# Ledger of designs, part 8: VHH binders against RNA polymerase II C-terminal domain phosphatase-like 3 (CPL3)

Target 1, 181 residues: RNA polymerase II C-terminal domain phosphatase-like 3 (CPL3), of Arabidopsis thaliana (Mouse-ear cress) (q8ll04r923to1103)
Amino acid sequence: FASQKLSLVLDIDHTLLNSAKFNEVESRHEEILRKKEEQDREKPYRHLFRFLHMGMWTKLRPGIWNFLEKASKLYELHLYTMGNKLYATEMAKLLDPKGVLFNGRVISKGDDGDPLDGDERVPKSKDLEGVMGMESSVVIIDDSVRVWPQHKMNLIAVERYLYFPCSRRQFGLLGPSLLEL
Short names: E, the ipSAE of ESMFold2; O, the ipSAE of OpenDDE; V2, 0.75 times the mean of E and O plus 0.25 times the DockQ between their complexes.

## First folded at step 2 (VHH; from A6 with T19R L34M K44G V58S M60A S77T V78L A87P; framework vhh_vobarilizumab_d1)

Design A6v (at its last look DockQ between E and O 0.01; V2 from the best seeds 0.00; counts 0 for: pae E 8.7 > 2, placed apart)
Fold by ESMFold2, look of step 2:
Structure A6v (fold): chain B 181 residues (1-181), chain A 120 residues (1-120)
Amino acid sequence: as target 1 above (181 residues)
Amino acid sequence: EVQLVESGGGLVQPGGSLRLSCAASGFTFSDYEMAWYRQAPGKGRELVAGISSGGDTSYADSVKGRFTISRDNAKNTLYLQMNSLRPEDTAVYYCATYEYPDSGEYFDYWGQGTLVTVSS
């Protein structure tokens, strides 16, 4: 008997979390982040991490742990990022420390046959066809509509999660970030 | 090929107005966030104004109330209406769009710029 379970494909960056490299964080904000991280370490559900080996801060979107718990009971969960495999692996471990949510269902840069040979004038896109064999019903959650040209009818677009000031600047936005509020 | 072509720059006196245009091609313009940057001689580029794909705008404090960013998605054109110009607004103005990188890789596209000179 064939299973026809629904799949939920989750973008990582600006959807479930926001990451910033150490050299993108101003010293004044780094001081705030270190204090917040120390306080966060004592909570049962952490939301702020410092990764020395990747040189990154990562902040999880509020409500993420409750969301993942409930979604995992209803859907087969997949992660799909345009980040490289090392980043995708680390974020998957962060989001699923017991390894029971995604079970290796993580798509990263180069896993979908994306031609990433250095043509900087061609926008990159995500595609489930030919990589994951997705011929069943799928729901996609992503902050960016344009990266899903072949799956727009399956996409639930969410507001970008922009915690770090550098992430706001990356999208051409001025004014304080969530860290600054 | 993605192209951004600015026009509308020139020499104006203080207090004058200019309207900059940026013609975009080679991508689905309505899907992209757009921005205007400027670069004064000997300085780095600075963000002037941004506009989302949905039309939400933001402005640098130095231009708020004087400049208006807008877009016409039917014509694939970005605009910057510049009023009450000051000598400090003298710069090369660039039209730009941004990619949505996941982990430190993104594409960005810039025009060649249009010079605005505000001088008596």
Scores: ipSAE 0.007, ipTM 0.371, lowest interface PAE 8.7, mean pLDDT 81
Fold by OpenDDE, look of step 2:
Structure A6v (fold): chain B 181 residues (1-181), chain A 120 residues (1-120)
Amino acid sequence: as target 1 above (181 residues)
Amino acid sequence: EVQLVESGGGLVQPGGSLRLSCAASGFTFSDYEMAWYRQAPGKGRELVAGISSGGDTSYADSVKGRFTISRDNAKNTLYLQMNSLRPEDTAVYYCATYEYPDSGEYFDYWGQGTLVTVSS
């Protein structure tokens, strides 16, 4: 008998990746991003993407591919985002192009108004209603602790991943962004 | 070769309606995400609406509730139904496709655009 895997619930924005709308990117950074994205295409594992239909750039956290590969061996993986369904779907496709990691285990709570994960902007909370299994068997990885008021004991808080200047500004951070370094 | 050809643009009065079409060829249309963009005079190109291969839609706030993006995979055609048009909707509208291959090579294609003018 194979033991049942624990569930790993993963936040998307500022946890696994950072996204920025096209109109949130300054003109001076657009060319930089284009060049970086072009260079990234030459790599075996890409981390920078331009989503035309979403009107946004997405940068994956360094080490994300190794992380997901290792985690999938130990956990049943779930995505959880306060973004809309389209955003969640596209991020799931990006992170799991073969559909083997998440297999439809994607929860989105946002409406159609904001394509980004907006849990840091709107006072909303997350729960495990859509996650099968006992709470004691769930591990949560998220950059935001406040959105999990009922599941703090399951939560591993991680440092926010902020790649784009607009994302840094959103959190009141000054200085150069990772894009600029 | 990927080709996108927009049509349906023209002059319309405020409050009027217009339906744009984009004929796609050179790729498996049903497998790719599509989008409508627009560029007004003196402004940058902006996303108007997007639609995933699965049919999920997204809209700019400025057009939400007025515009509807849809696709007919049998006809390899993307549509934009525009209702309650406003002068500020005046722009060249572009059809775009986003290649999402398993190889991880992401890139986009654009049409030549179709002009929409909203004026009394």
Scores: ipSAE 0.031, ipTM 0.497, lowest interface PAE 4.2, mean pLDDT 87
ESMFold2 (binder alone), look of step 2: mean pLDDT 81; pTM 0.816

## First folded at step 4 (VHH)

Design H1 (from A6v with S58Y G104W; framework vhh_vobarilizumab_d1; at its last look DockQ between E and O 0.06; V2 from the best seeds 0.00; counts 0 for: pae E 13.0 > 2, placed apart)
Fold by OpenDDE, look of step 4:
Structure H1 (fold): chain B 181 residues (1-181), chain A 120 residues (1-120)
Amino acid sequence: as target 1 above (181 residues)
Amino acid sequence: EVQLVESGGGLVQPGGSLRLSCAASGFTFSDYEMAWYRQAPGKGRELVAGISSGGDTYYADSVKGRFTISRDNAKNTLYLQMNSLRPEDTAVYYCATYEYPDSWEYFDYWGQGTLVTVSS
């Protein structure tokens, strides 16, 4: 009998990568990003992307490729994001161009359905309903603990990856962004 | 102020077709991805289809091959062509836009919805 792998559930935004819409990027940073992205295209492993079809920049967390490769050997990888399905799909393709890591194991906002009533401004929560296996066999990596109220024991909280200035502002952080460094 | 106004809902027979429209205002429509959601009675709201600013589309498995999402940026309008409708497609359909990729920190914008009833 083949041993069943543990499941690793991975958040996308601020965990594996940071994205910013074009309109969230200041003009003064646009040229910097373009130059960086141009340089990045010459690297064997890219980390900065400009997606015209989504109107956004995406920066991958350093070490992500090595991490995903190693993790895939030990775990069945799942993506679970509060982003929309289009975004999740594109990010999954970005992170797994050959489709070997996630193989469609991507959960995004809208998949689980939204409540009938509620404040749209209230943060939503995640659960493991769409994740295969027993809860005890699931490890979660996410920058946000509050979105996993029922699965805190499964959660490894990681430091947020904030590359873009707008993302730092989102979390009320002062000082220069990684982009500006 | 962001506004989304859905229209085109109604009563149709199984196998029939319907085209929904969503008039958008208050933001640069062409720069944002748009989506259709639906909520059936007693069920949660679910994603039906999405379209990127570049025109890339995504569909729920339940509607693939039957529904087509499209947009007219010049008219600031989102469309959902629904063919081969089934009773299980009965729901209030909502137009939505996403301000941020990670939407748990920020709210989405929704219209008031339009009712689609598929019944013989």
Scores: ipSAE 0.013, ipTM 0.248, lowest interface PAE 7.5, mean pLDDT 86
Fold by ESMFold2, look of step 4:
Structure H1 (fold): chain B 181 residues (1-181), chain A 120 residues (1-120)
Amino acid sequence: as target 1 above (181 residues)
Amino acid sequence: EVQLVESGGGLVQPGGSLRLSCAASGFTFSDYEMAWYRQAPGKGRELVAGISSGGDTYYADSVKGRFTISRDNAKNTLYLQMNSLRPEDTAVYYCATYEYPDSWEYFDYWGQGTLVTVSS
């Protein structure tokens, strides 16, 4: 007796977590981050990671572990990122170390494929390509409404999660980031 | 190809006004957040003002009350009205869509810049 679950499509960046490259983090903040990461390692569920092989920091949104546990019981979970496959794979492993939440349902669009014939480019947008189930059976959580030109009726928009100062600058927001508070 | 072309820079006296324009092409302008940045001689780029796709605006404290960002989605044009200009406003001004580190979720384009010089 198979049960039909709704699908939950989760954006990664600025929705579940915030990442910053090493070269975008000022030295004074890196010192703070290294100390916080050392303290965070002692906790059963970590929220701050340093990835040497990708050259970046990643901070998880508060409450993420409880959210994923509860959501996985109600929904078939999918990750959807415009990041490249390396990034998507590492974030999926970070969020799902046993491979029981997403089970390979990870969509990455950061590798645009080969250049198309001709000069014209269009801005990237998201669609439910590769997501199992009907459009009416899916819920989407994303911080960016405009990237979903279709499926707007399925979208729950959330406030961007901006932990790092460089991320606030990229969105044109002034004032301290969460790291700086 | 996506293009952002700034214009309207020049030499102006302190207390004067100037209006910058940014002509955008090659993308759906009305769907994107836009911003003005500036870079003074010998300094890094800094945010001046931004405007969301829905028209919500935000400003650096140094320009609030003097500068007004606006957009005309019918003309695919971003504007910056600069009033009560001061010598410290001297910089190259850039039109931009937001940049993301290693994220492909957002368009990442900058214009060539237009020089504003405030001097008497």
Scores: ipSAE 0.000, ipTM 0.161, lowest interface PAE 13.0, mean pLDDT 79
ESMFold2 (binder alone), look of step 4: mean pLDDT 82; pTM 0.822

Design H2 (from A6 with V58Y S103L; framework vhh_gocatamig_d2; at its last look DockQ between E and O 0.01; V2 from the best seeds 0.00; counts 0 for: pae E 16.2 > 2, unsure alone 64.4 < 65, placed apart)
Fold by OpenDDE, look of step 4:
Structure H2 (fold): chain B 181 residues (1-181), chain A 120 residues (1-120)
Amino acid sequence: as target 1 above (181 residues)
Amino acid sequence: EVQLVESGGGLVQPGGSLTLSCAASGFTFSDYELAWYRQAPGKKRELVAGISSGGDTYYMDSVKGRFTISRDNAKNSVYLQMNSLRAEDTAVYYCATYEYPDLGEYFDYWGQGTLVTVSS
């Protein structure tokens, strides 16, 4: 009997990557981002993207490609976001251009809402509805513990990945952003 | 060569409606995302609406419920239906596409724009 792989549920925003809307990026940072993005295109593995159709910048967490490759060997990967379906779909394509990692296992809860995860001030919750398998066989990686009230034991909390200044502001953090470093 | 040609702009009264069209050529239309942007005088260009190759749509908050983006792959066209227009909607509207060429490169293309003026 082929042993069923455990399921790994991955949050998108502030976990695997950080996105910022064009209007959330200050003019002084736009030129910097453009230059960085141009440089990034020359790299074998890209981490910085400008998405016209989404109106946003996206920065992948360092090491994301290696992580996904290794994780896919051990787990059935699922994406889970509070963002809308368009955003989730595009991020899935970005992270899995060949469609082999997630194979449609993408959950979005904000179909008509903001393409990004909602305001942290608004109580939102995630659940494992739609994730195949027993709950005991699910591992969750997320930067936010509070959104998983029923699945805390399944959760591996990770440090938030905040690349853009607006994202730092969202969480009330002072000091320079990774973009500014 | 990628070409985007906008049309449908004009003068309209507040509360009025207008439909913008964009005719696209020079790429496999059905495979790519399309978007409408606008730029008001003295302001930055901003995303108004986007539509994926699969038909998924996104709107800026201020136009939700009023604007509708759609595409016709057979006509290589994208549309923006604008209802309940407001003075703040006055801008040059641009059609854009986002391409994913080989080797992980990304490109965006713009039309020349069409002016929408909402005034009493």
Scores: ipSAE 0.018, ipTM 0.313, lowest interface PAE 6.5, mean pLDDT 87
Fold by ESMFold2, look of step 4:
Structure H2 (fold): chain B 181 residues (1-181), chain A 120 residues (1-120)
Amino acid sequence: as target 1 above (181 residues)
Amino acid sequence: EVQLVESGGGLVQPGGSLTLSCAASGFTFSDYELAWYRQAPGKKRELVAGISSGGDTYYMDSVKGRFTISRDNAKNSVYLQMNSLRAEDTAVYYCATYEYPDLGEYFDYWGQGTLVTVSS
């Protein structure tokens, strides 16, 4: 038909995965993570990665592989992150090892300068201007509602995925993280 | 159809006590972790306490020693005993569980909530 295929815009951090830098992980947890990563390598679909060149751990949200497979049949998939280009590229590779899901539809904003006004405390927001077609033809999945002031009708908000203890502390949440359980 | 129904909220004075309950149906209750969350006006929902299928409990630091979570698998119910209540405990309290029991942090099902107001 003449209608566009629907687009699905996926936030990365705390939506599809959780990352922590090496210096944000306590040594006792590092030893646990190394053992878990070794065991994870034996599984058909990996969920835990150590990236020495970026100095970080990345844990994928459970169910992500099945979700991406099914979503790719219904939607044109896009990744949208406030992270830098290196991070975005690496996360796209691990989410799409065959290179068939995103095909270059990866938006990263972390290398862009701050807004041109002089107040650096002004919150950054996400928008689809110049990147997407009609807003009514897009669905957005993100853990942060406030970063999408112009697209709230297209947004499906999800709970933050917080695997690492440092990530829970970053958001002021109490209780153990998934790593600690 | 999964259902969670909270009850037991109300108005109490500082230092008082309340017991919240959550009646569950539509799933094998004994296999699932359940948790209590709360949401004060204008704030995001925060975890208060949880209890695993095996009965292990965890609490946010500000309520530890004052609140006790428990479960009764025969009645498909989870409870939150709240003692020594403070004004900052004022919130709508929600019971929650999830579709994937091996993952305790992504909650798919929520109750309607019960209001707890701590005021003199």
Scores: ipSAE 0.000, ipTM 0.098, lowest interface PAE 16.2, mean pLDDT 78
ESMFold2 (binder alone), look of step 4: mean pLDDT 79; pTM 0.794

Design H3 (from A6v with E33Y D56E S58Y G104F; framework vhh_vobarilizumab_d1; at its last look DockQ between E and O 0.05; V2 from the best seeds 0.00; counts 0 for: pae E 9.1 > 2, SAP .715 > .668, placed apart)
Fold by OpenDDE, look of step 4:
Structure H3 (fold): chain B 181 residues (1-181), chain A 120 residues (1-120)
Amino acid sequence: as target 1 above (181 residues)
Amino acid sequence: EVQLVESGGGLVQPGGSLRLSCAASGFTFSDYYMAWYRQAPGKGRELVAGISSGGETYYADSVKGRFTISRDNAKNTLYLQMNSLRPEDTAVYYCATYEYPDSFEYFDYWGQGTLVTVSS
């Protein structure tokens, strides 16, 4: 009998990557980003992306590719984000272009029965209802503990990955951003 | 209140053309990324085209060369010109904008959609 892999649930934003809308990026930083992104395109493993279809920049956490590769050997990987389904889908494609890591195991806010129309700004809590297996076999990696009120024992809290200045401001952090360094 | 209202859908023959419009209100239209999505019967919602606040465009591979997304900021209107329509383009088309405003808070706005049917 093939041993069942443990499940690894991964948050997206501020955990695996940091995204910023185009209008959240200052003009002075946009030029820097464009240059960096141009250089990044020449690298075998890219970490900085400009997504016109989403109107945003995305920066992957350093070491993300190695992490995902190693984790996939040990765990069944799941993405769980508070973002909408479309964003989650695009990020999943970015992180797993061949579909071998997540294979559709992506949970987003839109999966919780959100209406197609209107706006949803109320933060929700996360749960493991959509994750396969027993709770005892699930490990969660997330920068936010508060969103997992019922699964704290499964949670490995990680430091937030904040690359963009706007993201630092969002969390009230002073000093230069990683972009500016 | 943010409102998106799609129009222009209908029945067309294969090879035909159709122009969709999305009237936006309740926000500074010119500052926002806008996009067209579609959902075919029994299928998930998929991105068709996007346009940044700066006018930069993106197209799904399936519609490249056939569809054109554009915006008129003065009219707060988003457009989708669809040419060389195919039966597989049959779907409800939605106008949308995406917001990633604050800590762990996400929201998007959608219209009610407009049905496009491509059939002989």
Scores: ipSAE 0.019, ipTM 0.323, lowest interface PAE 6.1, mean pLDDT 86
Fold by ESMFold2, look of step 4:
Structure H3 (fold): chain B 181 residues (1-181), chain A 120 residues (1-120)
Amino acid sequence: as target 1 above (181 residues)
Amino acid sequence: EVQLVESGGGLVQPGGSLRLSCAASGFTFSDYYMAWYRQAPGKGRELVAGISSGGETYYADSVKGRFTISRDNAKNTLYLQMNSLRPEDTAVYYCATYEYPDSFEYFDYWGQGTLVTVSS
């Protein structure tokens, strides 16, 4: 019945959350963000974080806490990001402070121990090669179809979550971001 | 392989003007947000102005109305027109850009800087 769960592989950025570095946020927006973060701290389930040690703001997608709770009952959860190991570790702790959702199932690209002689011409993509037995029994949620050339049949593509103005500019989108609205 | 090379810095009198240039190579310039930062001695690096790939601009309050950021995508060049210069504008000015892969990973790229000195 529930003895074997399907695996759910979740992208982090623009899928579950949106992050922006301090130097990408204008002074007037930082003032708004600081007030919003102060108010958000009083809530049982926070959605806005300021990480001084990373120089970063992070905003969680609306509904994420309910989603993670329900998904964990149906799926074995994995995080998979093209982000580096330090970033992936911090975001995993943010999404799973008790360590009961992912249980170390966090995949990232690049770490301190990687060789320096990598082939620079190889296109960046995600691949589940290092995760045994997942290919036919996995569901993937990601905002970017192009990073999954070998798993398109398993992919559920979602609309990008773009809270910060700099993130909209990164993707060439005009008009106000969710923060500005 | 990303290269950002600033030029146009120098010594100028208060009230004067300078135009900074940043020659960019090693990436598709027209797709990238570009920015100017500055750092005065003993102070942190601060954002001066930014411009999106689509031409939307942003300015720090301290320079608004005096500085103009622009880009020429055909020449892969970022500009900063600085008018009504004040001694407080004295700093090393840096050209910067950011790379954001589809799966988020921050890479920032900085030029070597060009010194602007506003003094009598």
Scores: ipSAE 0.006, ipTM 0.182, lowest interface PAE 9.1, mean pLDDT 80
ESMFold2 (binder alone), look of step 4: mean pLDDT 82; pTM 0.828

Design Y1 (from A6 with E33Y D102W; framework vhh_gocatamig_d2; at its last look DockQ between E and O 0.01; V2 from the best seeds 0.00; counts 0 for: pae O 9.2 > 2, placed apart)
Fold by ESMFold2, look of step 4:
Structure Y1 (fold): chain B 181 residues (1-181), chain A 120 residues (1-120)
Amino acid sequence: as target 1 above (181 residues)
Amino acid sequence: EVQLVESGGGLVQPGGSLTLSCAASGFTFSDYYLAWYRQAPGKKRELVAGISSGGDTVYMDSVKGRFTISRDNAKNSVYLQMNSLRAEDTAVYYCATYEYPWSGEYFDYWGQGTLVTVSS
């Protein structure tokens, strides 16, 4: 006798990971990132990736692998991004290389002509309408409250994950990023 | 007050077996991934085997089928069963944290090491 799981909807950017385009990274930081990526590549549970075909660096939030392992036992996991399908597919594969966590439950709302990660400087809202009554049986984890106007009661807001200096500047924050610390 | 204490190292003949133990204290053991690393003289430290908080394991290729990592969350301990030992397995073996919990402190915890010597 199996028990049915509740749904957990996970935002990608600044919630589980932080991505930066190559042209948004200064030369001094690029040198540091390449060194860190070389060291990270030798680890079985990687946290830093360089994606040539997308022109991006991606840094996973510390503890993400432990979190996903535990969450998958308690919830049916869904990824939700305002990024385009290419970005959503690549991030889902990165987070779930064995294909056992999300099983195609990946929602991407960006057009293919939009920025890969769904540029937050263009106001957009997220909604679960059309996902078969999920809002009463769902928990949402996202770093941005204002993008969920219809689901505030289901939302657990988390601290934004800002690894790259360009991401801190995107949100108007002063001081060093986590890469710089 | 965080401690990782390795034991069980020693001198063993080629083809022999040895069990390493690592006792942990001062943190919520069940929330961490744990691993065994080793470092031979003049070599870089390398991952030997890792075990997730949920019990999933990974191994370096040269030890697959010979070494087994396990954990006992009730005893806050991680183990490395080493069989069919070879001279190339000679190294100082370290118990370490390997991946962090989602919340809490993000520290790398390392033991002091235990020497394994495989020699005639």
Scores: ipSAE 0.012, ipTM 0.421, lowest interface PAE 8.6, mean pLDDT 81
Fold by OpenDDE, look of step 4:
Structure Y1 (fold): chain B 181 residues (1-181), chain A 120 residues (1-120)
Amino acid sequence: as target 1 above (181 residues)
Amino acid sequence: EVQLVESGGGLVQPGGSLTLSCAASGFTFSDYYLAWYRQAPGKKRELVAGISSGGDTVYMDSVKGRFTISRDNAKNSVYLQMNSLRAEDTAVYYCATYEYPWSGEYFDYWGQGTLVTVSS
C-alpha cells in the first residue's frame, strides 16, 4: 500500500564497492594499499579494508555511507549479490555495522542453487524472488543489466565502481585505476 | 562442467616468443571474461592479462607491449601471445574464467596450467 516503503535492491560488487583478491593485486600496489588502509583506519568513516580471512581488499564507493543513510529513510533496503553467503554476510556487516539497514535482507545467489539451473552453460541471473513486495514497487540498483533479464524495467543501471587495477582489466578498461591516482 | 585446458608452454630463450592456448568448455564462452594468470615458484599467483566478453583487453604493466591476449569465440579458445620474454616471466600460466565475483571456491575456474620457462 501507499504507506509502505518501496524496496530497494542493491548489488554489491562494482556497485556499492569493489573488491580484489590478494593475488590479483600486484606487488607494487600492495604497499600503497597498506599505507592507504592504515590512513583509512584513522578516519571516522572507513572505505578501505583488508580482510585476511577472505584474502581480499575491499574499497567502498565514495559517498556510500551518505547514500545508504538517505536511502534507508525512503526504501526498505535489500542486498543482492551473486557471491556466496559468506561474502554477502561480511559485506552486509561492513555496510551495516549496526544491523539496522538490511536486517537480514541479504540474498546471495551463489548459495541458492536453483536446481532448475541444471545447465552450467546458462549464465545465472538475478530475480526478485525473496524480495518482499510487489515487483512494481521494487527499484534495483546494479552495474550490470544483463543479470536482470526479467526486471529491466525496475533497474537503474549505475556506473561500475572499479578501484583496483584487476577490476579494470576484467572489464577491458584502459588507463590508470583509482588506486593509482 | 567448466573445463579449461592450457597448452603451448615450454622452454624459450630470453627475447623469444611463445603462444599459449586455452581451450574452454562447459559454459557459454562468448559471454564470459577470460584471463591468464601466472605463478612463479615461491610467488603468489597473479593476474597477467584479461579479456572481456566484448574483446577489450588490458594488461599488467610488466607485460604491456609484450603480451597480447585474444579470444576466438568460434573455437572457445583464449590465447596469450608472449613476445620479448624475460627470465622473470618464468611461471606456470593458467587460463581462468569466472561466472560471478566472490563466489568463494567457485569464483575462479582454471586449468591445470602450462609451464613457461625463460632461460638462456
Scores: ipSAE 0.008, ipTM 0.261, lowest interface PAE 9.2, mean pLDDT 86
ESMFold2 (binder alone), look of step 4: mean pLDDT 79; pTM 0.792

